# Designs tried in a protein design chat: VHH binders against Octanoyl-[GcvH]:protein N-octanoyltransferase (lipL). Part 16

Target 1, 288 residues: Octanoyl-[GcvH]:protein N-octanoyltransferase (lipL), of Kyrpidia tusciae (d5wvb5)
Amino acid sequence: MKQVEWDDTLWSRWPTWRLVVEEQPGTIEEKIARDQAMGRRVAAGGPPTFRLWVNDPCLVVSRRDIVQGLRRGGDPPREVDGLPIRVRSSGGTAVPHGPGVLQFSLVVPRMDRVGMEEVYRTLCRPVEAVLGQRGWRAEFGRVAGSFCDGAHNLVVNGRKIAGTSQSWKGGLAVPGSRNRGYILAHGTLWVRVDPEQAADWLNDFYEQTIGERPIRARASTSLHLLPGGEGVDVRQVIAETANVLESAMGPQVKLERVRALTDEEISWGREGASETDPRRVAYGVDRP
Short names: E, the ipSAE of ESMFold2; O, the ipSAE of OpenDDE; V2, 0.75 times the mean of E and O plus 0.25 times the DockQ between their complexes.

## First folded at step 8 (VHH; framework vhh_nb_b201)

Design g2 (from f1 with E103D; at its last look DockQ between E and O 0.40; V2 from the best seeds 0.00; counts 0 for: pae O 3.1 > 2)
Fold by OpenDDE, look of step 8:
Structure g2 (fold): chain B 288 residues (1-288), chain A 120 residues (1-120)
Amino acid sequence: as target 1 above (288 residues)
Amino acid sequence: QVQLQESGGGLVQAGGSLRLSCAASGFTFSDYAMGWYRQAPGKEREFVATIYSGGSTYYADSVKGRFTISRDNAKNTVYLQMNSLKPEDTAVYYCATEYFETDKVYEDYWGQGTQVTVSS
């Protein structure tokens, strides 16, 4: 009997998963808010959720990024080169969004037996598989000078192709808890991104906020720049990712694929949308 | 282990004042921003105020000019002075912090909350 293919992930931990496939871009605020909405749904007892989505062109930054700017004085920038800046609560640092960037989110209930590493593996396994099918081996690793650098970048031939982060919200997701929580893991895969352009946007932001240009264009790559990746688009990668997920699941795991959250669920994320304005500083970690 | 404990809530008449306290432990308090949130029945939790490690503050528009957030690092305590209270301020108030534990992993910690009721 077929088992779940990825034994080192959380995919087999729950019998039902929700796969949200959003092929169409949307407003920045709506898209960000939906991650939060999914989180709240999952925390409330909904099935863990994997989301594939695309955002309008923007620069998504963390609370930390904004706070660092404030320390130097002045208001946080509203835009870089016409790209609106929006704040997320999923952790990490500045990340460019756009039609060439595949966003993938994982939401699982916050449980005591769930670890950071396992969450990252769960998040990235589908993307790794897709890259593998295309002939590229992706590995976790740091890449100095890359956007949102960390230990759990996806790296192909020494260049970052995907960035990741996690945010743990609330308490344990158990019945009766006053603060049922969730883990939101987020990744960005560069499918059709110009690394030079992206670096310029990011560096413009960091120059304005912290007085530095830390991003190195060559630290990152994009799927369309890889051999065999010519002509690739985000829609193709979304389809491939969905297929990989479906194929990887055993009979004990059901994937419920949907195109979007319900209106009711979306309404749960509205609060998050109001906090995305960089001019508004939310509480958070303020250490560099 | 990070712990937050709110106190100071209660019943107050419109126009009155309350001072909330949040005692924090389990982390280097002085290095982190602290925040207050509130949740009214049937409504979403909303941001109220935050104070950064350096002492800078930010407030929701709905409470600007009426509420003051402050902190005492020596006591590991953050405060919310609420003046000119309105019935609309009725909610459970939560103390919160975002703790950076590991590489690109942020964790929110919340207190149990304290009830504030403002009567008309």
Scores: ipSAE 0.033, ipTM 0.425, lowest interface PAE 3.1, mean pLDDT 87
Fold by ESMFold2, look of step 8:
Structure g2 (fold): chain B 288 residues (1-288), chain A 120 residues (1-120)
Amino acid sequence: as target 1 above (288 residues)
Amino acid sequence: QVQLQESGGGLVQAGGSLRLSCAASGFTFSDYAMGWYRQAPGKEREFVATIYSGGSTYYADSVKGRFTISRDNAKNTVYLQMNSLKPEDTAVYYCATEYFETDKVYEDYWGQGTQVTVSS
């Protein structure tokens, strides 16, 4: 079982972290908006937060995905193959949500001496550790044709297993900013996903928006398809990730594990849910 | 190296008008949405208006019909025309850019703000 290093992450930067192993009900859009709600709390002085959660089936796309479709003169699609489409606040490209897909989110205060690579390492290290305990070595990398491709996704044996992205909010446009906004980083781990079906969903979206089918099913994989992975499910991975974090934190870092966001955060998530709608993002109003 | 600089704030009587400007540099201005936000003393910063790269606009309910956001891509400048001003509009007004993506990272950047004071 391989132990991972934590010293090149932000985990020791603060004395207290909140670990949310989410069990709260909510609509698809409410669950997405809770990441921003956590950001709002962290920006106001709440502890940095790591959230493990699962959404109902949908496709989640970036604002850039919507803008590209608008440039081609098409309305943003509301659904593909029966899956609702929702917009997240971070970058990247389309990813699936659903019962076989683990969402992991990190929110920390925005700081002028932190880089995107350190944030990606902080986000992914707990998942890397869990994969390592199961005998799978993950590393950052690009895989052409994979979902949400970029330099900081998790790759196992040349195939993408998790996509990642970030949203940095509230920074001043001056050198040495001291604005106390937040950084949100988010990852989508394929635990029990059919890569052919996922590629069809993602390509159907891109065909409607940019007229292309760029996703190659075999560029990505899912934990249940890895050697030894047949019995893996999302609930097990969540529990293992929470346990890895609890065992890895040093004596100077208190990890407060909870199963729910605060009532205020839930209310903020409900308030912000409409901002995930593609038509709202495109035109400022909802359209059927 | 992103820079945003607001100007055009000042003191104005209720019912009056002001036009704010925000000069931008250090990025491809025409590719990004631009927004205005405001913060009154002791309150949270609140959204006022956004204008997307394609020209679509969106406004907070409290300013809709009174404020107009616009942009001039040739001058790398976004504007906020504020009409029928009320004392409740008193705040520091900030411009911001909300779509600056590098390697799947969306960032925003904010100017230092310009004070708007509306006398009753």
Scores: ipSAE 0.260, ipTM 0.650, lowest interface PAE 3.0, mean pLDDT 84
ESMFold2 (binder alone), look of step 8: mean pLDDT 87; pTM 0.873

Design g3 (at its last look DockQ between E and O 0.01; V2 from the best seeds 0.00; counts 0 for: pae E 11.4 > 2, placed apart)
Fold by OpenDDE, look of step 8:
Structure g3 (fold): chain B 288 residues (1-288), chain A 121 residues (1-121)
Amino acid sequence: as target 1 above (288 residues)
Amino acid sequence: QVQLQESGGGLVQAGGSLRLSCAASGFTFSDYAMGWYRQAPGKEREFVATIYSGGSTYYADSVKGRFTISRDNAKNTVYLQMNSLKPEDTAVYYCATEYFETEGKVYEDYWGQGTQVTVSS
């Protein structure tokens, strides 16, 4: 009998998963907020969820990024070179979004038996598999000078191709809890991104906020820049990721594929909309 | 039990129009998004349009500006108005919905049997 292919992940932990292959329009803010919406659903008892999505061109930054800028004085920028800046309520640092960037999100109930490392493995395994199918081995590793650098970047041939982060919200997701929580893990895969352009945008932001240009273009790569990847697009990678997930699941795991969140779920994400504006973050609760 | 039944398909000349209907039953229609898909011979089933419970719509690029999805919650029916039809629009058109089973907290896709649309050149 077929088994779950990824034994070191959380995929076998729950018998039912939700796969959101997003075919749903939305503003930059709405699409960002949908991760939070999924989190609330999962915390409330919904199935753990994996989401594949794409955002319009923007820089998504953390509260930390904004706060660091405020410490130097001046208003946080709303855009760089016409690219809008939005704040996410998650860990990490500035990340470029756009049509060439695949966003992949994982939401699982916050449980004491779930570890950060396991969450990252769960998050990245599908993407690793897709890259593998294309002839590229991706490994976890730090890449100095890369965007949103950490120990759990996906690295191909010494270059970062995907960034990751986690956010743990609320308390344990157990029955009777008044503060049921969730773990949200984020991934960003560069499919068709110009590393030079991305670096320029990021460095413009950091120069304005912290007076530095820390991003190195050569630290990162994009799938279309890899041999054999010249014709790749995000749509293809989404399809491949979905297929890999479906193929990897054993009989004990049901993967429920959906194309959109419900309107009710979406409404939950909108509650955090005020947190996406850099100025609101700067002069609201996060102002130093 | 969720049931979807398409109607309104047929033969039409290029440039013509058709209006498809999908009658839904077995769930609270107004709470769920409805969608249309199509499958041409030898091709994979592809997304055409979706209308959400709130009334917002989303279209495939290939049909944008030509097709209009709408719904009548009182009739538990979703519609697809197809204008400026092209031969490449020839396919079996399927109605679909995502249904959430509350007890098991499971989302499932449901499909109709489909209705044939043939556009002659």
Scores: ipSAE 0.010, ipTM 0.248, lowest interface PAE 9.5, mean pLDDT 88
Fold by ESMFold2, look of step 8:
Structure g3 (fold): chain B 288 residues (1-288), chain A 121 residues (1-121)
Amino acid sequence: as target 1 above (288 residues)
Amino acid sequence: QVQLQESGGGLVQAGGSLRLSCAASGFTFSDYAMGWYRQAPGKEREFVATIYSGGSTYYADSVKGRFTISRDNAKNTVYLQMNSLKPEDTAVYYCATEYFETEGKVYEDYWGQGTQVTVSS
């Protein structure tokens, strides 16, 4: 009998998972807010969730990016070269969204015995497997000057292909008891992205906020630029990722594949979600 | 400096009611989920109820239908209405922040000092 081969991940930790292969319409802001909406459902007792999705063109930045810029005297821009800027609730640095960029999100219950390393492995293993099927070996690593740099980005041939981050929300550290809350982990995979153009967008943002241009175009790459990758597209990668997950789950782990969040989750994505407008994040509701 | 101050505990007969309050300061209260926990003598602390910033609620099975959590964002206060009290509800009740955002790390949550609830048979 085939054992779930991902036993160093959290995939076998819960008996039921939800897989969202998103086909649900929404604005840029609504699609960003759905990660927090999933988090609230998980905190309310819903199953851990993995979401595959694509946004319309925008630049997504962290709350920390906004705060850091304010502390250094920079006003947050609302757009760069016509590209709207939106703030996400998770950590990390600025990343591009758009039709060539696959977003993958993981929400699990927050509890005191779940570690950050396990969460990153859980988030990335499906993508690593898909890349491996194509002959591309991805490893965790840092690449100086890359977008969303950290120790748990995915790297192929010395260049970053996906950025990752986590945000741990809610709950109390109670010895011996499970907390109420959620962990959100998020990855951004460059499937068909021009690294020079992306670096320009990211650096224009950082120049306006912190007065620096820290992103090096050559630190990152895109699947379509890898040997053998010219024909790859986001829809194919999404389908392959969903198939890999379904194949990896044994009879003991139920994977419920859906195309949309529930009506309740959509409502939560609009209500109580973190603000996404850079100026409102910086100045509150009473400022322009 | 985050501060949580519980009040409203006391002695009550079985079947009675009690309302706990928790006044909060030192953070943007309306952005945070708030919770109640309790600890009986010789037992580990257990979850009682949570109210999220958007108003949705979640309860432990042992109190569902008897306890109601609510919040008043204008007063930075969370409440726990406890009805149909039983001797097994006897505990120190704590309010706590249930919600903080941080990049990939577990940080210390804030707790109140606790308020004693004693339910006599």
Scores: ipSAE 0.000, ipTM 0.210, lowest interface PAE 11.4, mean pLDDT 79
ESMFold2 (binder alone), look of step 8: mean pLDDT 85; pTM 0.853

Design g4 (at its last look DockQ between E and O 0.02; V2 from the best seeds 0.00; counts 0 for: pae O 12.9 > 2, placed apart)
Fold by ESMFold2, look of step 8:
Structure g4 (fold): chain B 288 residues (1-288), chain A 121 residues (1-121)
Amino acid sequence: as target 1 above (288 residues)
Amino acid sequence: QVQLQESGGGLVQAGGSLRLSCAASGFTFSDYAMGWYRQAPGKEREFVATIYSGGSTYYADSVKGRFTISRDNAKNTVYLQMNSLKPEDTAVYYCATEYFETEKVYEDTYWGQGTQVTVSS
């Protein structure tokens, strides 16, 4: 009955953390932009924050995905098979959002002595613990042909279950920052996703942008397809993740569990929502 | 203080070559992807080429096969070798930090002041 280790994470680095189990409504683009809104607050001195949230159905792509299509001379697509396409600030590649997909986000102050590896461990440890309680051993790895492939995705039995990425923003680019800025890390966990349908959506996007269909449905899986996972849903995983965090925090770390971001963060999310539009990313204030 | 300074521009006949340099200071150069952009009078700034910290490169279709981006991390310098120049390549060329890495994005961006390239027919 080995417990997950937390010593190699940032969880004890600050005396107070905010855990957001998000219940606030919003549009697809507003919910995406709230990660940056949290980053703005953390850069201004707010507590480091872990956010558990779910979006309405869409495809979320990186700015790199959009730029690669532009470099081929094509306009960025705004939808695939009726699913809207939106752009996130972090790295990686395209992922699906929707009611069966859990988003988990971490924002901490940007600091000189914090590396990418430590941030990924901090982001993923709560999810690793939840998977472990269910008998599923996850590890970091690559799976060729999977969604959002990288060295720090979560893999169970050779198949990708979650994609991860980071965005590091400097203090001069963050209004009101008292630190060097913020680090955002983001994960997308497939709880109830049909891998064949997801691969079709993702490949339709890549076909329109780079002329390729790189996603193999069998490279990824979903919690409901794992042995013993048939009844799992996103609400259960959210509750389990929140409980794992509360149980793991030592007496010197206060975890403030809330259902909502502040009114100011919600306003900043509305302000930033247009930055998720693929055509605005390609031709607006970005540097295509 | 972050500084990017382009050099190597000038007047050249069509079919000729130029090499642009961009000297960087005030940040950890080896951590950043670097890019070249250009802007002709009355037009929007457009992408030319990118080089990642690991050495991978990408080019605009209009310059593929003619331009080569490279970097020297020991000298904090990025280069653009421009061959087979056309009058359509006439522009002010800017170097910039990029925010495209495979797993993370740096959202700090810095631009140089630019260097003029003029290609005569």
Scores: ipSAE 0.014, ipTM 0.396, lowest interface PAE 7.3, mean pLDDT 83
Fold by OpenDDE, look of step 8:
Structure g4 (fold): chain B 288 residues (1-288), chain A 121 residues (1-121)
Amino acid sequence: as target 1 above (288 residues)
Amino acid sequence: QVQLQESGGGLVQAGGSLRLSCAASGFTFSDYAMGWYRQAPGKEREFVATIYSGGSTYYADSVKGRFTISRDNAKNTVYLQMNSLKPEDTAVYYCATEYFETEKVYEDTYWGQGTQVTVSS
């Protein structure tokens, strides 16, 4: 009998998962908020969920990034070089979104005996597999000068190809809890990204906020820049990721594939998700 | 068993007001968000408003400034105060909750039977 291939992950912990291969359009804010919606649903008892999605061009920054900028004085920027800035209430630092960037999100209930490392493994295993199928071994590692650097970057040939972060929200997702929580882990895979352009956007943001340009373009790479990846697009990678997930699951794990979260789910996920404007985040009110 | 029962619907003139109520049972009411939806004839069901367990609220753009969702945890009831009603607000209004049993996998929201709201011009 076929077994789940990734035994060091959380995939076998629950018999049913939702796979969101997102086809539903939305604004930048809506698409970001869907992770929180997904989180609320999972925290309430819905199936753990893996989401593949793509955002319009923007710079997604953390609350931390905004707060750091405020310390130097001045209003937080709303855009860099015409690229809108949006705040995500999750861990990490500034990350560029766009048509060449695959977003992959994981939401599981906040439970005991779940570790950060295990969550990252669960999140990244599908992407690792896809890269592997293409002839590239991806490993976890830090890359100095890369965007949203951490111990759990996906690194190919010494260059960051995917950034990751996770946030734990609420309390234990158990019956009777008034604060049922979830773990949201998310990653960004560069499929067709110009590292120089991305670095410039990020550095422009950091120069305006903290007076530094810390990002090195050469610290990161993109799938289309790898040998054999010249013709790759995000749609292909999405399909490959979905396929590898389906193939990796054993009979004890059911993947329910959907093209979008329901409107009902989205309606439950707005708490704390409306604070995406940098000025609003900074000052608590709308400010021009 | 989760149960939701709406009330308070009726006929009202444009510009008038109604207050809907939804009585909930079968779960720890205070722990979960409650919402209102509506469905007009020949149209899809659409989101109206949500109130979370912590009391924060979210509204559809079409009802912002006119509708107010609130809850009374002691009465296990969620309310929808509808002011400045328009003919376009005519619909069956449904109460909903995001309740799930932790050990079970559900994809469905729990719904009430609905209450008719008719706004005449």
Scores: ipSAE 0.000, ipTM 0.229, lowest interface PAE 12.9, mean pLDDT 87
ESMFold2 (binder alone), look of step 8: mean pLDDT 84; pTM 0.853

## First folded at step 9 (VHH)

Design h1 (from f1 with Y99W V105I; framework vhh_nb_b201; at its last look DockQ between E and O 0.28; V2 from the best seeds 0.00; counts 0 for: pae E 4.0 > 2)
Fold by OpenDDE, look of step 9:
Structure h1 (fold): chain B 288 residues (1-288), chain A 120 residues (1-120)
Amino acid sequence: as target 1 above (288 residues)
Amino acid sequence: QVQLQESGGGLVQAGGSLRLSCAASGFTFSDYAMGWYRQAPGKEREFVATIYSGGSTYYADSVKGRFTISRDNAKNTVYLQMNSLKPEDTAVYYCATEWFETEKIYEDYWGQGTQVTVSS
């Protein structure tokens, strides 16, 4: 029988997966909360989940980014060039979001014998496959000057096209555990992004926080800038990613595709919501 | 090794008060945000309050105005003052922190929890 061909990934580890495909953008807070909710569901015993989504334009920054700014003695900015800055409790550094950026999230139970590398491979394999179908080989690698740089960027022709990060939450997701947890891995693929503009936004943020402009526009690329990708949009890439996943799964792996999380799960996201305003994070909502 | 130990839980009547403590070790306490969460029987764990390294705080709507989170960096301890307690506040309360495992990995650490029971 046909098996999942991605042997170096976690896709074959569980017989059932959920694929959440959210084609419509929404509020940043809502979209972020949904990753958390998805995590809670998985930690509670739900099937591991892969989510494709898009959100409104913003710079998503980590608490670390905010703390670094505070240490320098400056106020964290709320926006750059009209682009709102929002704080997410996740790994990584500042990442531009918008209609031209495909977000993809992976949630798996926090289990023994799961490594960071394996999680990243699992997260990125569908996107790699899509890029491959388009004639582009994507590889993991660092790209100096790129946004949210790390060892597990997706790189095409020496330029970063996708960034990645992970957050490990809670304890082992085993029966009887009082602190069942999950691993949330997140990626951003630039589908239709102007690297110059993105760099400017990011650099404006970093200049205001740490007094540096570390981002280089040429360090990153976008799918629409690749040969043959001129007319590509995020919706198309979402469809391609879903198709690749479905085709890659063998008969032993069930992939349940849904448009959204359940209402209950969405409510969980609200319950777990935290402050996302960088100044409120810095100074408190109840402080003058 | 990061360790978190909660204390101060117990049985209290509605309208009463409790003060929870969480002793932390194994990391530079003052550099990290500390949070309180709670989990009632049959329910999912929910956010209660967070205090950031800079001292700013954030609360769940359900506890705002009643609960106060604070920290003593010299004692590596985070506190949760709970006033005007309600039966709905009955839960196991957990202390948590976010740890930077690597440049790209964040991990939450949790205590074992302390039981808070509010009787009608």
Scores: ipSAE 0.110, ipTM 0.557, lowest interface PAE 2.1, mean pLDDT 88
Fold by ESMFold2, look of step 9:
Structure h1 (fold): chain B 288 residues (1-288), chain A 120 residues (1-120)
Amino acid sequence: as target 1 above (288 residues)
Amino acid sequence: QVQLQESGGGLVQAGGSLRLSCAASGFTFSDYAMGWYRQAPGKEREFVATIYSGGSTYYADSVKGRFTISRDNAKNTVYLQMNSLKPEDTAVYYCATEWFETEKIYEDYWGQGTQVTVSS
């Protein structure tokens, strides 16, 4: 098993980090909007933050996904197969949320001399370490036909296990910013997901928006389907990820573990929740 | 460094017209979608219009049929032609871009804004 390398990440860049192992209740859209809320706090001078969280069942898509459907002349779907559709602030393509899917989010101050590759490494390194402890080697790569495909997926044995994306916000765009804004990176790890069911959901969405069914079920996998993974659940992975971070941080990096975002961040998440609605993204207001 | 600079705002009579301009620098302008947003005092910022790199356009319902977004890639400039102006169009107008990459990153940039005031 290879030793996980942390020197090529941002983890030692600041003396204090906040680790949020989220236990706060919220609606689907509030939980999505909390990523931007913690970005707003970081831009205002709060510590860089790593968030581990789980949402209720929904399908989360990018603004590009919505705009592509709109260019074909139809209203954006609000639901597919009984699954609500919500829009995130980062790039990429559609991913499922739900009890078997771990969301992991990273927010750091936006700065000169930080590149997208370094941000993806920082986001993914704790997860890579957890997978490594179980004997699973993850690496960045594309897998044709996988969900949220791109060069920075996490891939195990040729099959995608996590999709990733980023959102970079300038300081002018972020109320109260004391920095040049924030960088948000977000990953969606399949811990206990049926790849055939997920492919059906994703393809039903793309059929309605671009008239295609591009997702191949076998291009992706889930931790519970890997050798030795049959008993793994999201709660275990969250605990392991928190432990890996605590173990990896040296004595010079304080990791403040909390169960909750601040009350102000929760309020900002409620404020921003409506911006996750596909119709508001498309039109600026709700439409039937 | 990406920079966006709006111009062309001012005071106009209701029913009148204005043309806003946004000069862009620091990126390959022709590759990116450009948008206009506005913010009235005490209100949240709202979407007005988008023009994509391929020329496709999209408008908020409140301005459709009255406003036209266009671009001149040779001058790195996006325009907003505003006709049949109403007092409720009074706002600071901002030019913005969303940075779409194949590596799944969104990045936004905003101008400083230009004031449009529509008198009754």
Scores: ipSAE 0.156, ipTM 0.608, lowest interface PAE 4.0, mean pLDDT 85
ESMFold2 (binder alone), look of step 9: mean pLDDT 84; pTM 0.853

